# VH-VL binders against DENN domain-containing protein C297.05, part 29

Target 1, 138 residues: DENN domain-containing protein C297.05, of Schizosaccharomyces pombe (q9y7q7r449to586)
Amino acid sequence: VNEIPGWNDVDLYPLFRALSIPNILVLFEAALMEAKVIFLSENLGMLGYASQALLHLLYPLTWQGLYIPVLPRRLISCFEAPCSYIIGTLSYFFHMDDVPLDNIPLVVCDLDKNSVSTFGKIVRLSRSLRSKLQAHLK
Key: E = the ipSAE of ESMFold2; O = the ipSAE of OpenDDE; V2 = 0.75 times the mean of E and O plus 0.25 times the DockQ between their complexes.

## First folded at step 19 (VH-VL; framework fv_gevokizumab)

Design u2 (from t6 with light chain N31D T94Y; at its last look DockQ between E and O 0.07; V2 from the best seeds 0.00; counts 0 for: pae E 15.6 > 2, placed apart)
Fold by OpenDDE, look of step 19:
Structure u2 (fold): chain C 138 residues (1-138), chain A 121 residues (1-121), chain B 107 residues (1-107)
Amino acid sequence: as target 1 above (138 residues)
Amino acid sequence: QVQLQESGPGLVKPSQTLSLTCSFSGFSLSDMGMGVSWIRQPSGKGLEWLAHIYWDDDERYNPSLKSRLTISKDTSKNQVSLKITSVTAADTAVYFCARRSYWGTYSFDYWGQGTLVTVSS
Amino acid sequence: DIQMTQSTSSLSASVGDRVTITCRASQDISDYLSWYQQKPGKAVKLLIYYASSLQSGVPSRFSGSGSGTDYTLTISSLQQEDFATYFCQQYHRYPYTFGQGTKLEIK
């Protein structure tokens, strides 16, 4: 995997240990189309690793939405933001009813169970692009 | 295979409390994102959502009926219960329980066959 | 609350017909709309979610379309087992609400 300048400390391995390649691709596709992405884990460290890894995969693109690797409980209202975002939060602090559903697609990922749920329509990469990306990630 | 089945008293007198039980299999309410709702249907009318309970014991109620509804779960028995107090003839309906989860459709993807409850003197 | 309206309470059709059932929301529900099939003595069956996504195991002759406030369930070629009542439901905002249903009968 190509390194992002200044991001030599980014470790992709935790994400790839937690998630299958198909699920990572869904997250990548969601980020590419500037959807909403929510990471869930019981481990705060995993939230940081996952979000950093996703941003790294976007290189050379730079995320333009809200970026909150670890959202504290007191700031749960951030899920109401009417814009694209990548937000991580502890699983036991999260409830889907805290997230208003709108016309911006939403992807929720449980890092502990390798589960991804999509709310809305995500633009998918072609099979050829997916294959190239998979090869690049290995 | 996911299955749900409702059980109830069949007949309830006005002002009494209606107790319903939903027994299910093929999933667990210990799993994050999982939940079960109660929905009812008066004869010849549409469906009305009543209440929902999540894996973490969070409860949601229809505001129009909140004061009379209590939803609870017994995860070890794979059961969800609903109580409706001070029933009237307006509560006569077929009552359904249905599964809903974060992971998947986020709709009611599996239903019971329903149980008829008649409120009559 | 969001009101869901199915203007057609009953519809008569024949096997092989193309059937369309409409559902209107009182406000924009951002495609968070499901379609269900109900038959007497049977469990309600989810057909479509998020307006146009076909539930697993549902025949491809069923399809959903629409956006904003107006949505449509289409059966491309009606089969004998499709005679039933069909309901729409929004899950955009609590409380979740259903249409009054459209009963599809044999002509």
Scores: ipSAE 0.569, ipTM 0.876, lowest interface PAE 1.0, mean pLDDT 94
Fold by ESMFold2, look of step 19:
Structure u2 (fold): chain C 138 residues (1-138), chain A 121 residues (1-121), chain B 107 residues (1-107)
Amino acid sequence: as target 1 above (138 residues)
Amino acid sequence: QVQLQESGPGLVKPSQTLSLTCSFSGFSLSDMGMGVSWIRQPSGKGLEWLAHIYWDDDERYNPSLKSRLTISKDTSKNQVSLKITSVTAADTAVYFCARRSYWGTYSFDYWGQGTLVTVSS
Amino acid sequence: DIQMTQSTSSLSASVGDRVTITCRASQDISDYLSWYQQKPGKAVKLLIYYASSLQSGVPSRFSGSGSGTDYTLTISSLQQEDFATYFCQQYHRYPYTFGQGTKLEIK
């Protein structure tokens, strides 16, 4: 279990604190297919830590898309980027209407509610592989 | 070997506070990925999730009961406690504690046997 | 909240029968569904997690299936010890919620 590089308990702690393991796996699947990922929280630090923890889940893969763990309100147009991204923003400033839904698939994660919403088609890992990965996230 | 056991007062008068304790062994709530919930079942009815406490002290409550519930833990004693304020006859139920593990099953994989609490008028 | 519905409150069957119990979620729960067995005076027992994965120590006559919003627990050859109440539970989103239960009775 601790044999998976990058899946150290300390590096992944922010996600485990905020989300159920099933929801963490949805984020992992989205990141593997280079979907768009949006993190929401009332806590600025949580946005940064959760974004970093998602990158650790991808080891040995390297995130190639846009990475903005804390997006200021004046830059909300970054949600319109045509590429994959991991972007975090304060829940207060986020409205779903700010995000074009006709881009690549999108996942919105509210870290304060253990909530993951998907838009568009997310390619899921096989049921058996997801079960094995859940076992390894201890 | 993972085991959980509930203890409680048996009888509580209306308007009082109900206090429950879950004692467990075979795991620790200091272990990342572990949590304990309280779940109740009124006689002849379904299960209702009440509250959960995580390894990192975060807490979740059933929204319909949130103002009346307090969950807490004592990691050194391997105990989790639940308080329910202002009880009524509707709080008469069997109360269970159950472990949720983010390792393995991601489900309530071990439950206590339950303890009956009756709220008398 | 995600509502879990078990439309059958009780079901009568004989030893050796094949039994199915259904559970429907009010929205897609992505296979994050568990089945539990409850007998009076005993601790609740986890049978199935992730819709179809069998918990360690559970007899192979139990199986789970389904996807999306519709899920099924199957007992392929009913034994005397299987007469109990069965609950489904979703763990996709908070609050975690249970079906109302299906009581399996001898006939």
Scores: ipSAE 0.000, ipTM 0.525, lowest interface PAE 15.6, mean pLDDT 83
ESMFold2 (binder alone), look of step 19: mean pLDDT 91; pTM 0.934

Design u3 (from t6 with light chain N31D T94L; at its last look DockQ between E and O 0.81; V2 from the best seeds 0.00; counts 0 for: pae E 5.2 > 2)
Fold by OpenDDE, look of step 19:
Structure u3 (fold): chain C 138 residues (1-138), chain A 121 residues (1-121), chain B 107 residues (1-107)
Amino acid sequence: as target 1 above (138 residues)
Amino acid sequence: QVQLQESGPGLVKPSQTLSLTCSFSGFSLSDMGMGVSWIRQPSGKGLEWLAHIYWDDDERYNPSLKSRLTISKDTSKNQVSLKITSVTAADTAVYFCARRSYWGTYSFDYWGQGTLVTVSS
Amino acid sequence: DIQMTQSTSSLSASVGDRVTITCRASQDISDYLSWYQQKPGKAVKLLIYYASSLQSGVPSRFSGSGSGTDYTLTISSLQQEDFATYFCQQYHRLPYTFGQGTKLEIK
C-alpha cells in the first residue's frame, strides 16, 4: 500500500486482522460510490482503526462525506443525516431501526464478527479490478 | 432449520390482558442483529406489525398500539412474549411471530403458522 | 404511516399463466419492499426482498420489479402450488406496513 502524505501513522493491520479481504473490498466499493458506511464494534479503538484504514485505502481520493469515527449514543440521530457518511459506533448501542433507509446505499460492518450487510445497491468493481486490488492488499 | 410457533389463549374477554408466546428454534436471540416481531391479521384484512424485540432487549412498538403492548424475551428458553392490555373486539386476529435480522434480508424471513385469538364476552 | 395498497384483492388464473400482482406505496420507499406468500395452515413465506431480490429457495418463476411507489410481483408460469394470498410490505421506515393482500385463485 502506498504511503499517504500525512497518514504515516495509519495502521492497516487491525482492519486486515478483523476483516476478510472480500469484506474489505465491499467497504472499499461502498466508500468509492459515496455510500453510507457504519462500523460496529465492542472496542472503540477498533472503530478508529477501521475508519482510518478505509480512508487510507481510498487514496488518492479524499472522503467528502460526514466522518465520525466514534459516534456516542447521545448523537444517534446522526444516522438520520441525508448524506454519505462513515460512522462508527459501539455495537450494543446500535439498532438498525434507527437508521433511515433511503436512496443512498448503506453498508453495515461488524468488525468483531467479520460480517458485512448491504442495504441498497453497491456498485461493484470489475472482476479484474477486484483481483488486482485483492492482490495489492495481500 | 429455523422454526417459530405461536401459542395463546384462543379466547379472551374484553378489557382483559392477552398474553402470547412465541417459541422458536434454529437461531438465538443472543446474536447481535437478531430480533423477533409480532404481527397480526384480522379476518379478511391485511397484516399489522405490532412490536419488535432485539437481542439486547431493546423494544420497538407500533405507535398506534404502544400504550397497550409489552414485548419481552427469554433467551434461555428461546421464547418471545407479547402482552396486550385492555383488549377489545378490534384485537381479534391471527397473531404471528416472525424473525428479522439486519445481517441478511432485513425482512421477515421466517414466520410461525399463527394463533387465532378471539375477543368475545 | 406509509400506506401499502394492493388494488386487486383477488385474481383468477390457470396453471401456466403469467400472473402480475401490483403494490403501491403512499410515498417513495426506495425499493425497501418485500413480497410474501400466505397459505392456510402454513407459515408465511418470504419470496422477494428489496423489491427484486429472490429469497433463497424460492423458485425462479417468481420475480419482483418496480421502483419509487409502484412495485410488481410476477409469476412467469403459474404452478398449482402457487395458488395463495400474496402480500407486499415496506420496511423503509417504522412502523412497517403491509398491503391488504391479493388472493390468487384457480380459474
Scores: ipSAE 0.705, ipTM 0.903, lowest interface PAE 0.9, mean pLDDT 94
Fold by ESMFold2, look of step 19:
Structure u3 (fold): chain C 138 residues (1-138), chain A 121 residues (1-121), chain B 107 residues (1-107)
Amino acid sequence: as target 1 above (138 residues)
Amino acid sequence: QVQLQESGPGLVKPSQTLSLTCSFSGFSLSDMGMGVSWIRQPSGKGLEWLAHIYWDDDERYNPSLKSRLTISKDTSKNQVSLKITSVTAADTAVYFCARRSYWGTYSFDYWGQGTLVTVSS
Amino acid sequence: DIQMTQSTSSLSASVGDRVTITCRASQDISDYLSWYQQKPGKAVKLLIYYASSLQSGVPSRFSGSGSGTDYTLTISSLQQEDFATYFCQQYHRLPYTFGQGTKLEIK
């Protein structure tokens, strides 16, 4: 039985190309606990690809929060939403002061520099599970 | 190694413009997520945040002083400047500059030693 | 604006003592609070961020706690080099605001 070219596993590739496995795990943990996730890049396509890949990692769970893979600057008020979200924006015009820091944890990810910053408390997977997942993904 | 140092005029007469310069090394304000604030401390009193400038030239000001403050940067010289117009005795304080990065603690992790400015006739 | 209050302006203590310094915000700041140390002739030093996270290079005798509006810095066993002024700062909302400071002196 022949594999179909371009099958869903390809949709995860943008995250693994851009980020280390420990950083991908932080994003996964944040998404599982319905945190706020912000993706930053100078590349508009990367914002869409990474956001979609994160949703795929949650399968079969359905994302219930806001989902705006490419946010223009005029819509920065979307960061004020009092709920979880996955939002991507161009890194050049992003400022943390536009994002209210509340009791919902926030993860900011720069896809171009493999950088992740966490605000608030993210509930982590167990140490043994994290170690097993890191070993498997490598 | 990150270092910041303030320089200023020491003494300024009322109604004049106070100009301060923060010189720094060990980081660049062209790096995304970097910023520098000015903070002051009147003698025997608490600290007051004045203004912040970002790597992309965006600016934030304390609303109570906004009409009198101008922050600017010269990335080629690794300098940030603050101007305060129409100074009075209430502007007598030690002035600090401090760095903030949202890729770190999102707090003022490095400060200068401060420079005293006295407003006196 | 969010007011930050450190009601104690000075404390006297001896080496080896356990010391607590309190800070109160005028509204909930969701743990977005930092603690700083200020010594004469030296640059201000960040000790604690996000209410309880220890900055790199800061001795483990320093700890932060609290939530909502009430926060505490604790020095578990005071050392000679810890005599300084300590102040809190909220970074929950602009403008960022500071407590008035608490000076820790040798008794």
Scores: ipSAE 0.210, ipTM 0.747, lowest interface PAE 5.2, mean pLDDT 86
ESMFold2 (binder alone), look of step 19: mean pLDDT 92; pTM 0.939

Design u4 (from t5 with heavy chain D31E; at its last look DockQ between E and O 0.88; V2 from the best seeds 0.00; counts 0 for: pae E 3.4 > 2)
Fold by OpenDDE, look of step 19:
Structure u4 (fold): chain C 138 residues (1-138), chain A 121 residues (1-121), chain B 107 residues (1-107)
Amino acid sequence: as target 1 above (138 residues)
Amino acid sequence: QVQLQESGPGLVKPSQTLSLTCSFSGFSLSEMGMGVGWIRQPSGKGLEWLAHIYWDDDKRYNPSLESRLTISKDTSKNQVSLKITSVTAADTAVYFCARRSYWGTYSFDYWGQGTLVTVSS
Amino acid sequence: DIQMTQSTSSLSASVGDRVTITCRASQDISDYLSWYQQKPGKAVKLLIYYASSLQSGVPSRFSGSGSGTDYTLTISSLQQEDFATYFCQQYHRTPYTFGQGTKLEIK
């Protein structure tokens, strides 16, 4: 992985240790189309690593939506935002029924179990591009 | 394979409390994102969602019936229970329990066969 | 609450027919709609979720379409085992609500 200017401290290893390449690709595709992304973990550190890694993978694209690596319990209403966002929160405090579903696709990722769930339609990369990206990420 | 089975009293008198039990297999309510809900169907009518319970004991109720409903779980027994207080003839229906999870369809993907409950004096 | 309406309560058809069942929501539900099949003495079966996604194990003759408030379930070539009651359900917002059902009967 090439170094991104200004991102010298980004470590991709925790994300790649936690998630399979196919699941990382789903998250990448979701971010590319400016979907909603929710990261779940019992470890606050993992939330930070995951979101930073995802943004790093988007280079040279810059995320334009809401970005909250670690959402505190008191601000759970942020999931109601009618815009694209990347939000991390502790698994203990998350309930899907509290997340309004709208026309913006949503991807929820459990970092602790390497699980990804998609709500709505995510625009997928072509098989050729996906294969190339997968090869590059290995 | 996922299976659910409802059990109930069959007959309940008005003003009494209806107790239902859902026994399931093929999944566990110890898994994050997993849940079980109750849905009922009066004869010749549509379905009505009643309540839902999640792995972490978070509970959701239909607002129209919330004051009369109590949902609970016994994870070790793979059972979910529903109580309905102050029943009337309007509560006569077939009662179903069904699985729902964050991971997958987020719909009720597996159902029991239902159990008929008749409220009559 | 969001009201779900299936305009047809019963429909008669023959094996091999193309059948369409409609469902309308009282407001935009953003495709968060499922279709279920109900047969007497059998567990309710999920057919379609997110308006057009086919549930695993469901025959390809079943399909869902629509957007906004109007949705349809289509059986391309009706089979004998398809005679049943079909329900739509929105899970866009709680409380989750169902249509009143469409009974598909043999002609």
Scores: ipSAE 0.560, ipTM 0.875, lowest interface PAE 1.1, mean pLDDT 94
Fold by ESMFold2, look of step 19:
Structure u4 (fold): chain C 138 residues (1-138), chain A 121 residues (1-121), chain B 107 residues (1-107)
Amino acid sequence: as target 1 above (138 residues)
Amino acid sequence: QVQLQESGPGLVKPSQTLSLTCSFSGFSLSEMGMGVGWIRQPSGKGLEWLAHIYWDDDKRYNPSLESRLTISKDTSKNQVSLKITSVTAADTAVYFCARRSYWGTYSFDYWGQGTLVTVSS
Amino acid sequence: DIQMTQSTSSLSASVGDRVTITCRASQDISDYLSWYQQKPGKAVKLLIYYASSLQSGVPSRFSGSGSGTDYTLTISSLQQEDFATYFCQQYHRTPYTFGQGTKLEIK
């Protein structure tokens, strides 16, 4: 396992335990282009850990958008924000109909099922760079 | 293989309640992100979305018809039902059920063949 | 509500023709648009989603294009099985609304 500066396996473990490497790369590419990211789980701890792990993958870049790793039910209107975000919420009260599909791409990730759905166009890293990153992450 | 099939009464008199059932296979409403909706088409006209029900029993209705619609599901039977109260001739249409999932195209990717319902005295 | 308009209700064409069908939204729908094919007595078939992405199992002669409020379905070389009614549908915002349909008929 090769590590990126400031990165350690414990900090990233929740993502790699929950998701395949191709799905993690989709999330990374989405975050790099300042898309919207929604994490879903029935486990509150997973929402926080996965959100933090995604931020660690961006290092040394810093996330500039809205960041709410565990969204309480009373604040579901935050999905209406017209800006990029990383938001985690319980699967139970999440409804895709409440999320506007605007010109900012969106990725929805179910951490419990290794499922990722993409809305809009996510700019992929070059084929060579994706292969290089996959080799470092394995 | 995903399949859906509608069943309905064929003929309904004005002011009665129209009841429709969608039976499906190849997926389950126990799966998070899964849903089934109803769409109708009057003869020679466009499609009109009516209602949608999700795996967690959340329900969404077309606002123009909301007061007359009731959608429900029976997850163990793989069935979704729709009731339309106080029907008029304007409710004469072919009625379709269709699947939509968060985990795919987020479009109605599988439809039934439709069932014709005529409202006439 | 977002109104979807297909300005042409019927088109006549011959096998082998290139056919275009248009759809206009009453406001920007950010490419969240699907195209469907309907034949009498048959289940409706999804052709295109996200304006230009081809659904699995759909022949490559079908393509979608457009952005903002104006969208187009193109059939590059019409086949006999393509005579049907075609609907656009937006899924940008609820209620998810459909165009009135364009019936493609044999000349």
Scores: ipSAE 0.397, ipTM 0.775, lowest interface PAE 3.4, mean pLDDT 87
ESMFold2 (binder alone), look of step 19: mean pLDDT 92; pTM 0.938

Design u5 (from t5 with light chain S53T; at its last look DockQ between E and O 0.79; V2 from the best seeds 0.00; counts 0 for: pae E 5.3 > 2)
Fold by OpenDDE, look of step 19:
Structure u5 (fold): chain C 138 residues (1-138), chain A 121 residues (1-121), chain B 107 residues (1-107)
Amino acid sequence: as target 1 above (138 residues)
Amino acid sequence: QVQLQESGPGLVKPSQTLSLTCSFSGFSLSDMGMGVGWIRQPSGKGLEWLAHIYWDDDKRYNPSLESRLTISKDTSKNQVSLKITSVTAADTAVYFCARRSYWGTYSFDYWGQGTLVTVSS
Amino acid sequence: DIQMTQSTSSLSASVGDRVTITCRASQDISDYLSWYQQKPGKAVKLLIYYASTLQSGVPSRFSGSGSGTDYTLTISSLQQEDFATYFCQQYHRTPYTFGQGTKLEIK
């Protein structure tokens, strides 16, 4: 992975340790199309690492949506935002029924179990691009 | 393989409490995102969602019936229970339990065969 | 609550026919719509979720389409085992609600 200017402290290792390459690709595709992304973990540190890593992978594209690496319990209503977002929150306090579903696709990722769930349709990269990206991420 | 099976009293008198049990296998309510819900169907009519319970004991109810419904789980026994108080003839129906999870379809992807409950004096 | 309406309560068809069942929501449900098959004495079976995604194990002759408020379930070539009652359900918002069902009968 190439160095991103101003992102010298970004460590991709925690994300790649937590998630399989196919799941990382799903998250990448979701972010590319400006979907909603929710990261779940029992570890607050992992939430920060995951979201930063995802943004790093988007370079040179810059995320334009809402970005909240660690959402406190008191601000759970932020999931109701009618816009693209990348939000991390503790697994303990997350309930899918509290997340309004709209025409914006949503990807939920459990970092602790290497699980990804998609709500809506995510625009996928071509098989050739996916393979190239996968090879590059190895 | 995922399986669910409902059990109930078959017959309940008006004003009494209806108790239902859902026994399941092939999954666990200890897993995050997993849930089990109850749906009922009066004869010749459509389906009505009643309630569901999640792995962390979070409970969701149909607002129209919430005051009469109590859902609970016994994770160790792979069972979910539903109680309906003050039953009337309107509560006569086939009652189903079904699985629902954050991971996958987010719909009721597996159902029991249902159990008939008749409310009659 | 969101009302789900299946305008046709019963439909007669023959094996090999193309069959379409419609479902309408009282408001936009953003494709969060599922189709179920119900047979007497059998567990309800999920056929389609998110309007058009085929559930694993379901024959490819089943398909879903639509958007907004109007959705359709299509059986491209009806088989003998397909005679049953079909329900739509929205899971866009609680309380989750179902259509009243469409019974597909043999002609």
Scores: ipSAE 0.446, ipTM 0.846, lowest interface PAE 1.3, mean pLDDT 93
Fold by ESMFold2, look of step 19:
Structure u5 (fold): chain C 138 residues (1-138), chain A 121 residues (1-121), chain B 107 residues (1-107)
Amino acid sequence: as target 1 above (138 residues)
Amino acid sequence: QVQLQESGPGLVKPSQTLSLTCSFSGFSLSDMGMGVGWIRQPSGKGLEWLAHIYWDDDKRYNPSLESRLTISKDTSKNQVSLKITSVTAADTAVYFCARRSYWGTYSFDYWGQGTLVTVSS
Amino acid sequence: DIQMTQSTSSLSASVGDRVTITCRASQDISDYLSWYQQKPGKAVKLLIYYASTLQSGVPSRFSGSGSGTDYTLTISSLQQEDFATYFCQQYHRTPYTFGQGTKLEIK
């Protein structure tokens, strides 16, 4: 039950409610690389909670990219940003054809289905470090 | 397990409407991220993407042909249809349908065998 | 629109040869490129996606490489069944576009 400093269940609960630990680690690895992260859900609150939880998972690092936890459909051009971002949108409005795939890696996460798809290369933590982190989070 | 099959008229007269149907199994267009598209190939030539329809009925068309194309789906029958109006000899080709999914490869991972359509008087 | 060019329309080679097929994009496509195999009368087959990732069920003699605007498909030891036409396709940006194809003829 001992927590890693900055990681506590109250702040991280939305991610752990929605996703398996392996998928959470993919999101963590992507965020450490300053990749692009897209959260999908039919629940607006979940988009906000999961986005905030990802930020807390990065502690003590701070997110420097674009951060839009709930993006309306008419602002879809925000996916074209040439930098890292964390953007959430309703699953109904999301079409992958609207997202440019560039040299910055992209992770798309469906919070309602515990599904993660990656585009580009995400550098993974070593197997030993991943095993230690998964043991702490179980 | 995933299979697609095209059906079409074989022979169509100029100026008529060409109608094609793609029947598929092993996936559903009720699932988010699923889509089916149409690609054609004139004899001895390259592939030309025509249209794509998504699980939520969003439709995309090749801009060079958009005024002549109509794509539609029947999710309960696992079918996608394409209509091409005012056909000419330039529309003679093998027509393929193919699946693309947001999950996995994000490429046309399964194709039908194709159906030849000839436009002649 | 991103134009995909396969400058060689036809290649001939013998069984056992190493064969390379080249594809060039009109702009950087960041490795979002697929390779397809087409045989007469058969469904088109996806071989490789994301420039170098082998699709499930595809023989390991096929490989992809390249970056930026220039990409290659390699067949390390050509087999009789590899007689086919090969297409590249970018999926970096809509509309997704195909190369003109390279027909591989076995001597």
Scores: ipSAE 0.213, ipTM 0.719, lowest interface PAE 5.3, mean pLDDT 86
ESMFold2 (binder alone), look of step 19: mean pLDDT 92; pTM 0.936

